# Miniprotein binders against Mucin-6 (MUC6): the designs that were tried, part 72

Target 1, 185 residues: Mucin-6 (MUC6), of Homo sapiens (Human) (q6w4x9r395to579)
Amino acid sequence: GHCSLEGGSFVTTFDARPYRFHGTCTYILLQSPQLPEDGALMAVYDKSGVSHSETSLVAVVYLSRQDKIVISQDEVVTNNGEAKWLPYKTRNITVFRQTSTHLQMATSFGLELVVQLRPIFQAYVTVGPQFRGQTRGLCGNFNGDTTDDFTTSMGIAEGTASLFVDSWRAGNCPAALERETDPCS
Key: E = the ipSAE of ESMFold2; O = the ipSAE of OpenDDE; V2 = 0.75 times the mean of E and O plus 0.25 times the DockQ between their complexes.

## First folded at step 16 (miniprotein)

Design pb10 (from gb6 with L32F; at its last look DockQ between E and O 0.99; V2 from the best seeds 0.82)
Fold by ESMFold2, look of step 17:
Structure pb10 (fold): chain B 185 residues (1-185), chain A 112 residues (1-112)
Amino acid sequence: as target 1 above (185 residues)
Amino acid sequence: DIREEVKKLLEEARKLIEEAKKAGDEEAVWLFEIAVRLLEEALKTGDPERISYALLFLSMALITAAEKLGDPKAVELLEKAQELLRKALEENNPELIKEAIKLIKEAAELLG
């Protein structure tokens, strides 16, 4: 299963459902019982253009009871608030550079994250087959059925990306804006 | 010849995977398999930058093994190798890669 966060605020779910949104918040990308210690993968979006409605990915966070690993667009990696030299490892997670422009977080539990640092900050999430049907969040539920990929944090299937995305906010943030084109000025 | 020395380290990493599998050491298998993949990709291009990133990872995997075995000399050598590799990347200076490989080889011999 592949989920991608590309070009501004474009998302493609594990079931290949594309959507976009505009928001300034931290969102839950992926939760699953397959992630140890209540692990979750989260994405941070912030203003990126001259319009207040233009937002883009600025960081990816892996959070569990043991770790809070932050990979940010300034290329600094932290765990629990402490900056780390790469390559970095815990028992089950390692973060390292593949190239000057790409970082990878690899895990022993079937989650892999590749982060493109330049020219724009993008992220690519890969999960093993054991995650099938067992994921929640912006990356969808990985069940082969796109009709329920927009399932909210309350378990309600929504027809629009904006309601779905808003439900996965990790804090009290402004509601996401759903745009197919640049907003009117 | 940096490429020939990297090939030798790749073969050593493959042997370490075999030994880790025999010992049931899932962490070591996981780390050395990543190191092997990175070294293989680096060899395809011969790119000093990719070689440096692969060797940084291999050094971290070897440090993990050295700490389990209680070999602080190997850890010290590998930390020095990582420092040289980071400097090689920052300065775009592949001659520092040669020095790092010598330290990695010495550390691997202490462990093996």
Scores: ipSAE 0.646, ipTM 0.869, lowest interface PAE 1.3, mean pLDDT 86
Fold by OpenDDE base, look of step 17:
Structure pb10 (fold): chain B 185 residues (1-185), chain A 112 residues (1-112)
Amino acid sequence: as target 1 above (185 residues)
Amino acid sequence: DIREEVKKLLEEARKLIEEAKKAGDEEAVWLFEIAVRLLEEALKTGDPERISYALLFLSMALITAAEKLGDPKAVELLEKAQELLRKALEENNPELIKEAIKLIKEAAELLG
């Protein structure tokens, strides 16, 4: 399964359903029993302009009971708040630079993350086949059915992206917007 | 010439994977497989930056192995190699890459 966060506000789920939203919060991208130590992948969005539609991805976070790995748009990588030199390794996670513009987080448990730093901060999530039907979050449920990708954290299927996205907020943040008000964003 | 040396290290990394498999060291297999991929990708273009990134990762993988074996000298050599590689990236200096390769080879020899 491949999930992408592109263009600042575009998401394509594991089931290849594309959608767009504008929000300034931390969102759960991926939760699964297949992630050890209650692991979860999260995305941090922030304002990139003056309008509500000017939002962008600014960081990706992997959070578990043991680690909090943050890859930010300024190329700083931290674990539990401490800056780390690359390549960096934990027990089952490694973060390293692939190219001048791409970082990768590789794991031994079937999760891969590629982060494009420039010109736009973008992220690409890959999970192994063992994750089929066992994922939750903005990346969807990876069951081959696009029609149920907008399943909320409470297990309710939503028809709009905004309500779906809001359900996966990791904190108390403003509501997400589905429609773009600025055509240039 | 760097390209040729990297090819040699690539072959060494492949051997290390096989040895790790025989030893049942899943972590080593995992890390060296990534190293091999990075080295292969770097060799496609011969880009000094990609080579440096690949060698940085290889060095980390070897450090992990060296720590398991309790070989502090190998660790020291590899850490120095990483420093040289980072400097090489900053200065765009291929000579530093060559020096790093020498240290990596020396460390690999110590690890058997």
Scores: ipSAE 0.877, ipTM 0.949, lowest interface PAE 0.5, mean pLDDT 95
Fold by ESMFold2-Fast, scan of step 16:
Structure pb10 (fold): chain B 185 residues (1-185), chain A 112 residues (1-112)
Amino acid sequence: as target 1 above (185 residues)
Amino acid sequence: DIREEVKKLLEEARKLIEEAKKAGDEEAVWLFEIAVRLLEEALKTGDPERISYALLFLSMALITAAEKLGDPKAVELLEKAQELLRKALEENNPELIKEAIKLIKEAAELLG
């Protein structure tokens, strides 16, 4: 399965359901019992510009009991708050430059992430077949059925993206930022 | 000829994958498979930047192997190669790639 975060605000789930969202928070992209040590992939969104009521991806985070790997749009990679020279590796994860504009995070457990740094920050998530039907988060449930891709963190299938997206906020995010008015108004 | 030397390192990486498979070293198989993919792509494009990125990754994979074998001299050579490759990228200087390849080969000989 393939999930993409493109154009600053567009998401395509593992079951190929496209949707658009705006947010100024950290969101859970992927949780699964297939990820070791309580691992989760998360996306950080923030205001993309002053003149538009738009938000964009600004960082991707892989969090587990051992590691907090952050790949940010400023091309800095950190683990547990410490900046790393690329290529970098832990026991099961490696982060490296694939091209001048692309970083890759590869893992030994069936998760891969490609991040486009320029001209616009974008992310592409690939998971192996062992993840089928065992994912949750913004990337959907990977069950081959798009009708329940908007399943919230509480297990409720929503008809619209807004409640779905809000349910996948990382717990400590200030909801008030998502209702900020257009600064160009 | 940088392309010829990169082809030799690609074949060496393929051999290391097979050796790692025989040894049951799943981490080494994983790292060298990534190195092979990056080296193959670099050769197809002929792009010095891509060659540098592929060689940086190969060097890291070899450092991991050298550390398991307890060979600090091989680690030192490979870390020097990585420094040269980063300078090659910063200065757009392909001569530094050639020097890095020499150090990678020296390290591989120590590990062999």
Scores: ipSAE 0.792, ipTM 0.920, lowest interface PAE 0.7, mean pLDDT 85
ESMFold2 (binder alone), alone request of step 16: mean pLDDT 82; pTM 0.814
ESMFold2 (binder alone), look of step 17: mean pLDDT 81; pTM 0.807

Design pb11 (from gb6 with A28S T64V L69R)
Fold by ESMFold2-Fast, scan of step 16:
Structure pb11 (fold): chain B 185 residues (1-185), chain A 112 residues (1-112)
Amino acid sequence: as target 1 above (185 residues)
Amino acid sequence: DIREEVKKLLEEARKLIEEAKKAGDEESVWLLEIAVRLLEEALKTGDPERISYALLFLSMALIVAAEKRGDPKAVELLEKAQELLRKALEENNPELIKEAIKLIKEAAELLG
């Protein structure tokens, strides 16, 4: 399965359902029993430009009980708050430059992340077949059915992307987060 | 000819994968398989930057193998190769890539 985070707010799930959202938070991108040590892949979104409606991907985070790997749009890679020279590795994860504009995070457990650094920060997630029907988060449930790709953190299938996305907030975000539910905001 | 020397390192990496498999060294197999993929992609483009990134990764994979064997000479050669590759990227100097390849080849011979 492939999931993409392209440009500011455009996402395509593992089951190929496209959607957009406007948020400024850390969101759970992927949770699965297949990820070791309570691992989760997360996406950080922040304001883009001067408009409240414009948000962009600014970092991707892999968090487990042992590691907090952050890949930021500033081309800095940290683990547990310390900057790392590439290529870098932990026990089951390695981060390296694939090209001058692309970083890759490869794992021994069937998760791969490609991050485009320039000209626009974008991310591409690939998971092996063992993840089928066993994923949760912004990338959907990977069950071959797009009608339930907006399954919230509470297990409810929503008809709108905004309710789905808000349910996957991971950070301690301010209560007054902007979202596209009012055409005048 | 950088491309021909990279092809030789690619074949050496493939041999080391088979040796790692026989030894049950799953970590080295995993890292070397990534290195092989990057080297194959770099060879298709001939892009010196892509070659440098692939060789940086190969060097790290070989350092892991060398540390498991307790071979400090191989580690030293590979760390020097990484310094040369980073300098090659900063200065756009392909001659430094050739020097790095020599060191990586020497280290690979110690390991295989």
Scores: ipSAE 0.769, ipTM 0.911, lowest interface PAE 0.8, mean pLDDT 84

Design pb15
Fold by ESMFold2-Fast, scan of step 16:
Structure pb15 (fold): chain B 185 residues (1-185), chain A 120 residues (1-120)
Amino acid sequence: as target 1 above (185 residues)
Amino acid sequence: DIREEVKKLLEEARKLIEEAKKAGDEEAVWLLEIAVRLLEEALKTGDPERISYALLFLSMALITAAEKLAEETGDPELKKEAVELLEKAQELLRKALEENNPELIKEAIKLIKEAAELLG
């Protein structure tokens, strides 16, 4: 399965359902029992420089009990708050440059992330077949059915993206309306 | 010719994957398989920057393999020698990227080959 975060604010789920949103917070992209040590992949969105009514991806985070790997649009990679020279590895995760404009995070547990740094910061998530029907978050549930891709963190299938996206906020960000005045980033 | 030297390293990396499999070094197998993929992609483009990134990754993979080999053989000097060669190669590769200097890539390849022979 493939999930993409493109053009600043567009997401395509593992079941190929496209949507966009206007949120400024850290969001859970992917949670799964297949991720070791309570791992989760997260995306940080903030207001865009050209249009402040729109949002854009500014960082991708992999968080587990052992690691907090942050890949940011300023091309800095940190783990647990420390900047790392690439290539970098932990026991089950490695981060490295594929090209001058692309970083890759590869794992031993079936998750792969490719980050385009330039000209636009974008992310591409790939998961192995063991994740089928076992994913939660903005990338959807990977069950082959697009009609329930907007399943919230409470297990409710929504017809629109707004409540779905808000349910996957990580941390205490203001409500959607108030996020325009007090963004969580 | 850089491309010819990289092709030889690719062959050595594939041999080391088989040796790592025999040794039960799953981490080295995983990293070396990534290194092989990156080297194959870099060779298709012939781009010196991509070659340098692939070689930096191969160096890290080989350092990982050296750790397991030293543990199994009880030979910490072999690990130290291989790691010193690979760390020097990484310095040369980063300098090659900064200065856009392919001669430094050739020098790094020689050091990586020497380290791979110690580990093979």
Scores: ipSAE 0.778, ipTM 0.908, lowest interface PAE 0.8, mean pLDDT 84
ESMFold2 (binder alone), alone request of step 16: mean pLDDT 80; pTM 0.797

Design pb16
Fold by ESMFold2-Fast, scan of step 16:
Structure pb16 (fold): chain B 185 residues (1-185), chain A 119 residues (1-119)
Amino acid sequence: as target 1 above (185 residues)
Amino acid sequence: DIREEVKKLLEEARKLIEEAKKAGDEEAVWLLEIAVRLLEEALKTGDPERISYALLFLSMALITAAEELAEELGDPELLKAVELLEKAQELLRKALEENNPELIKEAIKLIKEAAELLG
């Protein structure tokens, strides 16, 4: 399955349910017991990033007990607050430039991320079949049924995106994340 | 002819994957398989930028394998391979910065030399 974050404010879940995003903060895109070391993929959104959108994707974060990998729209990649030259690797994760406009994060555990840097910052998440029915977050539950894709962090299926999105807030806002990942600090 | 030299590196990378499989080096197999995919995509386009990105990744994969083997075996030839691959990465970054395909050719020469030392 794949999940997409496009046009600054649009999301399509693993079960192909589209919706629009209206929040500003850090949100859980994907959490699963299939991710090692309590791993989670997160998206950072800020207001006014795209001229025709109210909210825009500004960074994607992979967080585990070992790593905090941040891929920013400014084409900066950090791990645990340190800027990295690409290609870069950890034990089970590698981040590299696929094309002049695309970065890829590949993992040994069935998660793949492609980030479009230009002309608009966008992200594409791919997961292997072992993730079926075992995902949580903005990308949905990957159970083959689109009717419950707005399942909140509390397990409630919502009819609209707003409560669903708010339930997946990670509590980290762009200002706090940017300060933490500043290579000058 | 950069494309012809890249084809030869692709063949060497596939050979190194088989050697890594025999050695049970799952990390090297994983990284080299990514490198092969990137090299195949780059060859389809013939784009020097794509070739440079693929070669940067291949260089990192080979550095990783060489460092793991050097830690285990203490072989100074493996450390020399790391030095050659780091120089190749520097040339590839310059090639991208200066839009200079001749630097890609020089990088390929260093990567080939390093690959021969590894296997």
Scores: ipSAE 0.765, ipTM 0.902, lowest interface PAE 0.8, mean pLDDT 83
ESMFold2 (binder alone), alone request of step 16: mean pLDDT 82; pTM 0.811

Design pb17
Fold by ESMFold2-Fast, scan of step 16:
Structure pb17 (fold): chain B 185 residues (1-185), chain A 118 residues (1-118)
Amino acid sequence: as target 1 above (185 residues)
Amino acid sequence: DIREEVKKLLEEARKLIEEAKKAGDEEAVWLLEIAVRLLEEALKTGDPERISYALLFLSMALITAAEKLGDPKAVELLEKAQELLRKALEENNPELIKEAIKLIKEAAELLEEAKKEG
């Protein structure tokens, strides 16, 4: 399965459900029993430019009991707060440049991440078939049914993206709901 | 001709994958398969930058093997190859890629010798 984070704040889930949100927080993209050492993939969103209405992806984080790998739009890769020269590897994860504008994080456990650095910071998540029906987070539940892709962290299927997104916040941050309920002009 | 030298390294990397499979070295198989994929993609484009990134990855895979075998000379050659590749990227100088390939080949030969001696 494929999940994409594109154009600042557009997301397409593993079951191909598209949605958009406006939020400034770290969000859980993917949790699964298939990820070793309590692993989770996360996305950091922040404001774009001067505008109050725009948010964009600024970093992707892989967090486990052993590693905190951060890939940022500033093209810096850190693990546990320490900057790394690419290519870089741990026991089960490697981060490297595929092109001057694209980084890849490859793992031995069926998770792949491609990050476009320029012209717009974007991320593409691929998981193997062993993850089917075993994912949770912003990328959805990967069960072949788009109608329940907005399943919150409490296990409730929502009809709107706002409550779904807010349930996957990984920190004390502003709620995305406030931005989505306000008309722009 | 950089393309022909890269094709030769691809063949050598595939041989190393087969040897790693026979030895049950799953980490080496994983890293070398990534290196082969990157080298194949780079060859399709002929882009010196992509070739440099693929060779940087191959060098890391070989450093991992050299460290397991306790071969400091192979590590030194591969680290020098990485320095040349980074310089090639900074200066847009493809001639440095050829020198890096030479060092990578020398390191691979040392690793093969180490395995023969048991």
Scores: ipSAE 0.781, ipTM 0.910, lowest interface PAE 0.8, mean pLDDT 84
ESMFold2 (binder alone), alone request of step 16: mean pLDDT 80; pTM 0.779

Design pb2 (from gb6 with E12A K105L; at its last look DockQ between E and O 0.90; V2 from the best seeds 0.80)
Fold by ESMFold2-Fast, scan of step 16:
Structure pb2 (fold): chain B 185 residues (1-185), chain A 112 residues (1-112)
Amino acid sequence: as target 1 above (185 residues)
Amino acid sequence: DIREEVKKLLEAARKLIEEAKKAGDEEAVWLLEIAVRLLEEALKTGDPERISYALLFLSMALITAAEKLGDPKAVELLEKAQELLRKALEENNPELIKEAIKLILEAAELLG
């Protein structure tokens, strides 16, 4: 399965359902029992500099009990708050340059992440077949049915992206930093 | 000829993968298979930057193996190769890539 975060604010789920959202928080992209040590993949969205009404992807985070790997649009990679020179490895995860504009995070547990650094910061998530029907988060549930791709953190299938996205916020984001109502486009 | 030297490294890496499989070293197999993939893609493009990135990864994989085997000479050669590769990327100097490949081949011989 493939999930993409493109064009600053567009997401396509593992079941190929596209949507757009605006937010200034950390969001859970992927949770699964297939991820070791309570692992989760997350996306950080923030205002696009001069454009205060628009938001864009600014970092991707892999968080587990052992690691907090952050890949930032500034091309800085950290683990547990410490900057790392690439290529970098832990026991089950390695981060490296694939091209001059692309980083890859490869894992031993069936999760791959490709991050485009330039010209626009974008992310591409690939999961192996063991993840089928076992994913939760902004990337959807990977069950082959797009009608329930907007399943909230409470297990409720929504018809619109707004409540779905809000349910997958992964932090204490101040209300002032977030849009009160998500525009649908 | 950088491409021919990279082909020699590919063959050395494939041999080390088979040795790692026989030893049950799953981490070495995983890292070396990534290195082989990156080197194969770099060869298709002929892009010196892509070759440098692939060689940096191969060097990390080989350092991991060398440390497990207790081979400080191989580690030293590979660390020097990484310095040359980073300088090659900074200066856009393909001659430094050739020097790095020579050191990596020496290290691979010590490990295999």
Scores: ipSAE 0.787, ipTM 0.920, lowest interface PAE 0.7, mean pLDDT 84
Fold by ESMFold2, look of step 17:
Structure pb2 (fold): chain B 185 residues (1-185), chain A 112 residues (1-112)
Amino acid sequence: as target 1 above (185 residues)
Amino acid sequence: DIREEVKKLLEAARKLIEEAKKAGDEEAVWLLEIAVRLLEEALKTGDPERISYALLFLSMALITAAEKLGDPKAVELLEKAQELLRKALEENNPELIKEAIKLILEAAELLG
């Protein structure tokens, strides 16, 4: 299973359903019982241009009861807020650079993440077959059916990406549809 | 030119993987298998930048093993190798990569 977060706030789910959204928040990308210690993968989006409606991916976060790993354009930060030299490891997660522009998070539990840092921040999530039908969040449910990939945190299949994405917000950020608009772009 | 030195290091790393499997050291197996994959990918390109990043990872994997075995000399060699590799990346100097490989090979001999 592959899920991608690409420039222009484009997402492609594990079931290959593409969508786009605009929001300034942290969103749950992936939750699954296959992730140890209640683990979750999250995406942070922020303003990327002059218009308030232009947003882009600025960080990916892995969070569990034991680990917090924040990958952003220029640093990797862990539980104590300290930037880490790469390569970095815990008992079951390692983060390392493939090149000056790409880094990878590898795990012993079937989650892999490749992050393109430049020219634009993009992320590519890969999960092993044990995750099939066992995922939720912005990357969808990985059940082979694109019609229910917009399933909200309440278990409701929505017809619009906006309602689906807003249901997966982490924290008290405003919904994209409720943002103040700026008449200048 | 460093291609042959990288191949020697791959052989050493594969041997250490088999020893780690026999010892039941699952962490060493996991980290070293990643290191071998990264180094194999880097070798296909011949790109000294990718080779340096792969060697930094291998050095971390070996430091982890050396600390578990209580071998401070191997740790010293591997930390020096990492310093050389970071400098090689900054200066784009393949001779520093070759020296780092020599230190990593020496450390691998101590561990295996």
Scores: ipSAE 0.665, ipTM 0.874, lowest interface PAE 1.2, mean pLDDT 85
Fold by OpenDDE base, look of step 17:
Structure pb2 (fold): chain B 185 residues (1-185), chain A 112 residues (1-112)
Amino acid sequence: as target 1 above (185 residues)
Amino acid sequence: DIREEVKKLLEAARKLIEEAKKAGDEEAVWLLEIAVRLLEEALKTGDPERISYALLFLSMALITAAEKLGDPKAVELLEKAQELLRKALEENNPELIKEAIKLILEAAELLG
């Protein structure tokens, strides 16, 4: 399964459903019982301009009981608030620079993350087949059905992205705005 | 000539993967396989920068193994190699990469 966060506010789910939203919050991208230590992958969005439609991805966070790994747009990588030199390794996670513009987080449990730093901060999530039908969050449920990708954190299928996205907020933030089409595509 | 030396490292890394498998060191296998992929990709273009990143990762992987085995000499060599590689990236100096490769090869021999 491949999930992408591109163009500042565009998401493509594991089931290849594209959608766009504008929000300034931290959102859960991926939760799964396949992630050890109650792991979750999250995306941080912030304002990139003066209008409500000017939002962009500014960081990706992997959070578990043991680690809080943050990859930010300024190329700083931290774990539990401490800056780490790359390549960095924990027990089952490693973060390293792949190219001048790409960082990668690799895990031993079937989660991979590639972060493009420039010209636009973008993220690409890959999960192994063992995650099929067992994922939740903005990346969808990875079950081969695009029609149920907008399932909220409460298990309700939504027809629009806004309520779906809002349900996966990791904090108290303003409501997200919805756009079904990406003008950059 | 850097590419030729990297190929030597690839062979050494592959050998170490086999040894790690025999030893049941799953972590070493996991990390070294990533290192091998990074090196292989870097060799496609021969880009010194990508090579340096790959070598940094390999060094980290080998340090992990060396620490498990209790080989401080290998750790020292690899840490020095990482230092050289970071300097190489900053200064765009391929000679430092070559020197780092020598150290990594030496460390790999100690671990094999």
Scores: ipSAE 0.866, ipTM 0.943, lowest interface PAE 0.5, mean pLDDT 94
ESMFold2 (binder alone), alone request of step 16: mean pLDDT 85; pTM 0.846
ESMFold2 (binder alone), look of step 17: mean pLDDT 85; pTM 0.847

